# Ledger of designs, part 5: VHH binders against F-box/kelch-repeat protein At1g67480

Target 1, 376 residues: F-box/kelch-repeat protein At1g67480, of Arabidopsis thaliana (Mouse-ear cress) (q9cag8)
Amino acid sequence: MQAFALSGKKRIVNHGMCFSKGNLDLGSRLSENFMDDPLIPGLPDDVAKQCLALVPRARFPSMGSVCKKWRFVVQSKEFITVRRLAGMLEEWLYVLTMNAGGKDNRWEVMDCLGQKLSSLPPMPGPAKTGFKVVVVDGKLLVIAGCCMINGSLVASADVYQYDTCLNSWSRLADLEVARYDFACAEVNGHVYVVGGHGVDGESLSSAEVYDPETCTWTFIESLRRPRWGCFASAFNGKLYVMGGRSNFTIGNSKLLDVYNTQCGSWHGSKNGLTMVTAHVEVGKKLFCIDWKNHRKMSVFNAEDETWEVVALPLSGSSRAGFQFGKLSGKLLLFSSQEETGQCTLLYDPDASPGTQWKTSEIKLSGSCVCSVTITA

## First folded at step 4 (VHH)

Design a5 (from s5 with S100H; framework vhh_surovatamig_d1)
Fold by ESMFold2-Fast, scan of step 4:
Structure a5 (fold): chain B 376 residues (1-376), chain A 121 residues (1-121)
Amino acid sequence: as target 1 above (376 residues)
Amino acid sequence: EVQLVESGGGLVQPGGSLRLSCAASGFTFSTYWMSWVRQAPGKGLEWVATISQSGSEKDYVDSVKGRFTISRDNAKKSLYLQMNSLRAEDTAVYYCAREHYFGSGTYLDYRGQGTLVTVSS
């Protein structure tokens, strides 16, 4: 790899605080000027921030339109900390839904009670599949994927960000390697992408990490074996990559590749899961629905790297169209059957045995493609 | 002392078959994942196939998928690679290799001297 963050060769997309390399000094000076003026006339800034923290999250775009200093405050990581201390953090569920035929994809937003709030503005760029979504620093990233061009699948390196405080999309720096059907997870404020299919559909072993502070992608140590259709989860500063296939397999592998972000190295084991239709992280556990759907959730405990089984209330065929969501420490299971329509189940891991599953009143406008939870 | 000794290489016509063998000694063979790797003239090492301790899980590089079969006999401490429908591109020195997990990585910690496979008319 010769990609030493190439100053002057790679353009950092300007989307708020991320500037082209030559503008970083100017951005710093603008931030310092904002800090000098009182946030609210007659109040110290600490008290003013405490007052602003009491405003409901739905008003953040309006607050950001009042003045540049308020806009800067509501977008900051520091504001999330102030809101946490004030007990005002709000957890919202963002669900990407698809109409019949996949032509009309839209993001729906729901509060912590599952009540519909709004829909996001349309995503920029061409319609893609095989992309991944992740949340970092309170912002939604939609990464890469593929699209049909002249009858062929073409891998993309495009990265888009949705800013919940501005209610707007922007484009981030492209991946170094275009890819689709790859593994993706956030670990300690950084976004990791691993494997997938590249240009011409070859299996990839390369991996990259995104730093939101520098707005750059950097290669990390590659996997020993390429893999696509794999998935990732994050626990205790480590990235866990499981499942998928490669040009190297007759079938799916139980290979678990673990990346330690502190020392920057991969460790392999054979204690992984082969293929899943859906996965979600809750606390220190990873919940998976097996691709063959043996009427169970396989649950990984990251502390001791052991697996356990949780019974599903539904008995279904493989490919049941399951997707997970997460709200208030509980799992949402979205399923779509053409004959019965959409249903949403709620799993509470803290409930008494035998009472963990309930029907949820959450209704989606279409089939669930994916979901993320953002707390701010 | 860990030893891996390959055999079964030779000259074969395109479309022909060969079976490679590897005799292992100096370690508990049944507890290790094993691999076949190859090196074509003037090129680096390429992973070809891998097999789990019991033989229940197998993986292959795409170019040999459906043509090559990896197997093992733990009682005989032997690893095999059945190569069918051989192509000129399969010409290489084939190495038997042991996989080991330690520290933060997975490594091929031992390999044999290799056996040459030449596919030509």
Scores: ipSAE 0.000, ipTM 0.123, lowest interface PAE 18.6, mean pLDDT 78

Design a6 (from s5 with S100P; framework vhh_surovatamig_d1)
Fold by ESMFold2-Fast, scan of step 4:
Structure a6 (fold): chain B 376 residues (1-376), chain A 121 residues (1-121)
Amino acid sequence: as target 1 above (376 residues)
Amino acid sequence: EVQLVESGGGLVQPGGSLRLSCAASGFTFSTYWMSWVRQAPGKGLEWVATISQSGSEKDYVDSVKGRFTISRDNAKKSLYLQMNSLRAEDTAVYYCAREPYFGSGTYLDYRGQGTLVTVSS
């Protein structure tokens, strides 16, 4: 067994591995020694990487245990590129489920056909709520949130990463500002967090960006108005922040705050959406479940910034609350309640009109809290 | 485990008033956003009003704005809806509802059994 994790703080080295700042020089020497040895004896490294790319994703933890150079390869974002070119990328759905009674949260994993693969090891640290999940460089990040300490809500700045290749959790750099119920999205390999509630429950306007290369959070320009309970999506190098509330302009806001990552500035409009229970991006479109109208999806087209409505195939007075999953370019709608006649719905945005809706074979072992799709 | 029990519904004349109450148990009431939702006969659930953990922020559906007031008492673990100038279209079963503690929005994870409000002669 070979451990690449060092005790203490992790810092970047030239080949994309993070090591303790105090050991940077040692890490560089170890990397130079790697270059003297082939990945696979008798093969050039480029050919060896192509051979390793053909191995099924489920074998990556075993591959990483062979030697430190193989572990480095399977963890790298370059390996995702090699696998993509080889046609070997695998799309897995990760769903965080809550048991009846609301006590235990567990991550379940399903393949591209919806077949259950495994459950993740338990996340380290205290149980939190109001956290956000995001995928960057094939890694799952669970960011911030709050926990109950002695009857009080305590905002957290903790950030945890699940590495699908190692099947393990690690801790990343903390946020600069502890927050919960904030907006979060990945834009061009960087993770953005915006707004939320801070310590003492105040509404936040501050925003931060995480750079996986430097392993650091940096403040960006703040929102003009604090907001919390908002959500974010990313299109064409821009961060779109919608929904939520503010103490300064009471009520549900249609405010759309757009951050241009190239210019480093915010622009506001009122072409956003209020009060959503769930959202998911598919291609150039953002699908939202409107909390006020449980019988429709509101769909944002990022190309022309227009909204459309898609009716949910629900009958009678049944509850329309859902959480999204995304798999094979299609939407999964997981019912928030088990009611007679309710099932997991499948929506194909690219299907012919009138044929978009189907029943999904996917069944969760509990209520869906959130989900992410990871391709590696 | 989680229980929400509504009361205060009844038959009232148009233009009348009612105060709905909701008693919460089985969770830390003060840490949750709370909402009132209603269901008119033969229709789906409609959101009516929501209130923040401390009561500092409140939102209403346009049709009840200026007529209904949502409030809470965290010490008593109770949620209230003061309904004034009632109209026939306000006739519905009213549910006390808990919003998720983890959240990207105002999604309801639990609701009570409801209390019937009939606005008619």
Scores: ipSAE 0.005, ipTM 0.329, lowest interface PAE 10.1, mean pLDDT 78

Design a7 (from s5 with S100T T106V; framework vhh_surovatamig_d1)
Fold by ESMFold2-Fast, scan of step 4:
Structure a7 (fold): chain B 376 residues (1-376), chain A 121 residues (1-121)
Amino acid sequence: as target 1 above (376 residues)
Amino acid sequence: EVQLVESGGGLVQPGGSLRLSCAASGFTFSTYWMSWVRQAPGKGLEWVATISQSGSEKDYVDSVKGRFTISRDNAKKSLYLQMNSLRAEDTAVYYCARETYFGSGVYLDYRGQGTLVTVSS
């Protein structure tokens, strides 16, 4: 069964689409790819793709509804390349918000100017916590997590993909190991998941990488020590894993585990953070809100592995931690624990000292759970 | 409805001791890591101590190591903080907090109303 699945995935991936076993339709997909009908009558397909690239991103779901060939074009990573060359790329911020009652989660979308766009369709599957979100090839992935069943935490291996060009959700291949509260980051077009809690709540040392081209998860070298509640960031083809705890260690560790994706090996140091409430990477820097002190950001410079501190401009004694957003090379700080309607802070790392902090006009409909930025 | 209710705060002299308690309801207490956090007048929230689901792992902020002890009783759905050798800088409102991990980080998703600890002569 694996041989058939591998062969089917190769053909579908070569056509710019990826399916789990339950969604394989090789005959239909191959026929569409081999059809000679032009994308636009009277134009070569390459010229037609350039014309389609000039259409505003908000119209891509409508374009995908015209015919299967257009649907295939707008969802491809090649189309992102065509749009980049045409100067038409659009940066949108996706924020998962929880309502004031803490009951319902909803993805909100806004453009590079902070103007609100339509919300996403509801996420498929049961409501989960401890999941991670990541962007790869212009697609949003929601990975794993846990849910409460009969009073017990049940770890999931489910992976869902949101396609911003089609405005639709699909299911990808499951993780090899169900996990929650794990580290996750994208490195050079591949998605890495590391550690977390497993099915019996045990601390995990295993790690897996997702290849969008093959639509498969593959184990990589495990961490030397298991850890959960850890977080990850990617710099220069390397995966940096920090923080967390383990059932096999005495508590929070400053251990920094670095995975080199070319060599396939882990290296450790003690130059990490123990625990954070939020993190985001901008350029070669990792911005963290320290779990022990919510009045400052700890900033890691990946080039020289040094830490610096940036004070938060807290007026009136904000008692909440913050969640990060990233838009136009700047950090957005959303209050994660306070009532809706509070001010969003904006931090510009490129601004001169004393002018880096401003108030953003961006207002969320609820508390920020997490956010991602998608450029397409 | 998730509820966390702290008790045991009060006025104590430097060098004295207090035991804080937190009664949890509305969730499966035994499956969550729990923390104590505090807020001194004019300052932000500061994490103080954390404890694993079973109580096998504990961690503390450096300033309270050797003086404070966090513990829990899953049968009673209660969290405790034993505070010894109290100092003036320990003056704060102490909050019982539930830890959760979702989206991009670690959160204290529920916190009690707090209990005031004043260390003064």
Scores: ipSAE 0.000, ipTM 0.299, lowest interface PAE 10.6, mean pLDDT 80

Design a8 (from s5 with Y101W; framework vhh_surovatamig_d1)
Fold by ESMFold2-Fast, scan of step 4:
Structure a8 (fold): chain B 376 residues (1-376), chain A 121 residues (1-121)
Amino acid sequence: as target 1 above (376 residues)
Amino acid sequence: EVQLVESGGGLVQPGGSLRLSCAASGFTFSTYWMSWVRQAPGKGLEWVATISQSGSEKDYVDSVKGRFTISRDNAKKSLYLQMNSLRAEDTAVYYCARESWFGSGTYLDYRGQGTLVTVSS
């Protein structure tokens, strides 16, 4: 009653489907709850986990339905580690597409070869824009956003999680501050949200971090200056926040705000970008498409904090909006517009200069809103 | 409180002209990119034109290039859309919008109540 009586200000999700307790804690629960029953008759549990790790990822929902003990194994961080050691990790691309009417959004799934697998169950809650998506602990989070009602945007604090092993959605703790058009990234197993617009459309400087182990949001040090329309990327335990605007000063700024997650402090520089249409991380690099010039891609190298420019191999006069996908260490470039003449492009950063771009055979059922890659 | 108030819509014959105005309040108008978006009866929102903070950069949807001109007056906190050589397909409710781009699948920050433009004989 106490936590739930606080009207969405839940600091601990007592009734949430949060299974992100530490690896040792989850292992202890399995031992405690099923002390007399082996995972697989005739095998020690460590060998049984290795055998289960060899099962194709598409079978995980079915495997999780066998019994509670197998369900807990499939959902655990430990299982991802066992699958990695067995060489069985599978990289799947999840793309949120919208139809021509803009009212029917669905998640489509593709394997590492770009073959369509399935669609996710519908997301719970009302349709929103200005939300952010991140992957933490092999799970997809859809965070906050807004609904457009009679010419005004209404900010949300809702957080939803998709568990690829259960093929189901659940609701996590709400943000402390409802926000849209904010920066979001995962750093060392924690999810950070920074800035955006609040309930009255005000520019926010507040920031929050989500701990999947406690299932709670906690405020961190605020930005020195509020910003919205910004984006975030994570490198070497640090959160890099770039772009965006405020009502007062930030619209023409290349301000880069860097949060050190270990010491809990912000540092600023002017080595960032103003506004971008799309961004994606591959390895130690951040790829950005300029908001004004959709034929220009700017690449940030986090190791030396230098920028490179890559031209897009696009012809024509139409202004096509783009969204990124990431698959097998390569970039996919999807048109965000519903144009029959626009193809998906593939960029290989490891290819020889001048041969990095190819046409991709991947075809979406609608316009790309956003995408994530989940390895499990 | 952010407010955008459009005016200047009406009934016009094909080939005619209209000038739409938008009065902004509740924010520092000169620091924001501004757009015009429209919604035809029974259809979704369509981006029409965008203008930078100073007015130095402008963009248009292909169907209105050469016919429509977006402009702004930061001292008056006003956004304008001059519409020439109007066609039946330009019939829509026109909204003044702050920081949006539908060509990239982005969303409106704020928009006004709209002003109806009907192009019909």
Scores: ipSAE 0.000, ipTM 0.210, lowest interface PAE 13.1, mean pLDDT 78

Design g6 (from h11 with T52R S53Y; framework vhh_8h63_2)
Fold by ESMFold2-Fast, scan of step 4:
Order: structure tokens, then C-alpha cells, then sequence
Structure g6 (fold): chain B 376 residues (1-376), chain A 121 residues (1-121)
């Protein structure tokens, strides 16, 4: 059966599910306990997984409540593969919104048509800012950041994971170095964090990579120069780090630091963007809004490392609080010009020239802090 | 276009007082969190004081009890009243604005050009 990765042998090991030491021990015992038991009586396990893959995504938490073996299946990386082969993958948009008081940050979920589905359970741990979010193996990671304690910023190394199939949070291994306002991206199933501010606000050049299979952070080669307020994107097995500062003034930095994950080395160029207010990847392109010019979008093509400019169809003055999202291969631009029901624009890169921009029907209940798209 | 224009910097003797101001235009002032950050040569940027659209304030431990942040909605102006100035307060002071933002040194979307404060002593 060459059409699917899952065979007649049991695949009980939880690749991409990282737990504390005790949870790993529990996972091992669970794997032993239900070895050789069928998923569905009367069916081989591979056929049973194909049957389970046909269930709508909204039912996954309910499926996970049926028994431990079904719970294990729906949370597995292998189940995403089975669903892809069955044509059942669903793309959902997760948006972290903040209300007018700035006190109630909530993850809201929308389907591919922009219909609101649910809110995530509250994130564990203390409220933080300067954190980064990333998706790896169908799971949302919320990494590091800082909090205010007695008027001082305290850098955090905490890492939390949201499992979209179980609708639950768990804690992963902490970063080796506490940091905020750092660059973060997923490359080939691994999560990279680069730079930022550490304890006492010092600029960092250190970088770390997270392996979901080992559940560990490992240092990689450091940047030649510290940078914070930078951002990262991933293209073709490489990590692209752009922007950022080393002082209070707006630095003139077109430095692009590129990490090759295969050979484990950094390469620098002057083909980066300076200061960025918002960024998002769609396909092989990186879309950025410069802090200086909010009427234009700078677009990086990773294939040839060239830049182009796309005009924004915005009326009135440039405004703070732009955030990007992506859904169904299209770009969403959220604007903070409205207190509630924010204006959303849709950009289709595949549309005919002059017809790429439209008004989106997606209405946020608050200001967008960040967004991710998770397919499961 | 959103603009932040700073004024009121200058030379002051240690123990003296100075008020820096930031005139905001091109947006609804009340909808934005406002702050003052400073940078001395060879040092990292420090958030000195911040004020939310709801009126809540933040002060760095280095300035708490000496500096006061305030706003005048009628004038669309942000103020930083600096008392008991020390040579260590010598820095370029930047006004900053953020919509819906958390107040910390790196969280602001819009910045002024800065105003230099020099404390002799």
C-alpha cells in the first residue's frame, strides 16, 4: 500500500508530541498497554485510520474522548498524512485578539470561509509580550517573551504548545536562553529562534533550534552581530533573518542573515529589508510593511532573492497596528483603524494584475496581535 | 500621516527639572498607548515611562518617583516631567505610540525623531 505512510505495523510512538519527563513515561506505558488491540473491531488498523480520517476536524476532541487509542491517533503527525491522502485536510485561521482594555487576549478560530468556530482554552502561565508564535507538526507553539515585574521587563524561556486535535495546552522544554523580541520560524519540521533581548535587555546573537522528535532545544551557530526586533522567514530549507536594531535609533540595516539548515552555517548579505511593521509568508514570497511607508508593501521572492513593491489600497493616513494573516493561499491584512470589527483586506497573488485586492468579509472582534494558519 | 514631534530638550544642571513634550497628529490620540524611551551612547534602549489609553502608567525603576508621564487630550500632547535630574539621565528621549499595544521599549509602532537631554554636573 504505497499510497499511505501508515502500514499494518503499529505506530504508537508520539512523534511531534513533546511532554514533560512524566508524560513521556506515561506515553510509553500507553503504547505498551494498547499494543495489538484493534482501533476499530473487525478492521485492520490502517483501514481504521482511513475511516477516522474522514471525520470532520471539529469532531476531533470528541473522537479523542472515545478511548486512549483514538486520542493517540488524532493527535499524531501520521494522522495528518492520512487526512491529506483522503483529501480531508481543513485549514483554520487562529487569531490572537486583544480587547480595548488590553487585558483579555484570546485565541479565536475561524474556518477557511472566515466563519468563527471557537476560542482556545486560556494559555497557561503568566501573561507575556514580545513572544513569538509558530506552527510545527500541526501544533501551535507560543515561545518565550517577557512580563512586567515591579516595573522591570523580565525575559522568559517558557514554551507552550497547543494541540489543535485535542484542544489542549501543554508545556514543552524551556529555551536555553530567555529572550523576547527575537526572530522565529519553522524550517523543515524544526523551530528556530534567533537574537532578541535577554535578561536585563542585552542584545543577543545566540540562536537555538527545537526538534519535536527529541523535545530538546540545541544551540546553533550564533549570528556574527547581535540583533533584536528582527523577524524570520523560512524558504527551501533556509532561515532568512531580517530587520532589527542594536540601539534606540532606527538603524539603517539591510543585513540579511541566512542560515542553511543542511550545512549549519550563516551567510550574510545586504539584500534585506530595514525596519518592518508587519510580515507574512505566502508561497515562496515574504510580504512586509515598512515602518516608514505604510502605503506600500515590500515583497521578497525567495527563488531569486529580489524585491518588488505592491501598492496598498488604503484610504487616509498611515496607521499603526497592521497585522497579516494567510488563508487559502491568500494574504489577509488586518487594520487597527477600528476599535472592534477591524477592516480586513484580501490579497490574491494569483489574481490578474490590478485585481489582487478585495475587501474581506472576515471581521475580528478585537485588534489582531498575531495570527497563524493550522491545517489538520 | 501619523506624526510625533518632540520638543523641550536641552541642557540642565544636576538636581534640576525639565519637561519634554510630544505633539501628536494624524490619529485619534486617545486610542493609542504612548511612551517615552531613552538612549544614552553605548547603552540599550530603555522604556522610561508609558501611559495607556485607559490612563494606567508604567515607570522604569531608574526614574520612579522622579519622572511623571501625562497627556493633554485637548492639545494631543504627551508630557514627561523630569525632576531631580542626574548626569545618568543624559540621553536622547524618544516619543512613541502604539495601537492596542503592550507598553515596553520595543513594542511601539511609531516613533518621534528624539529630543536630546543633557544633564551637567
Amino acid sequence: as target 1 above (376 residues)
Amino acid sequence: ELQLVESGGGLVQAGGSLTVSCAASGFTFDDYAMGWSRQAPGKERELVAGIRYGGSTYYADTVKGRFTISRDNAKNTLYLQMNSLKPEDTAMYYCAARSWGTLYAHSFDYWGQGTQVTVSG
Scores: ipSAE 0.000, ipTM 0.231, lowest interface PAE 14.2, mean pLDDT 77

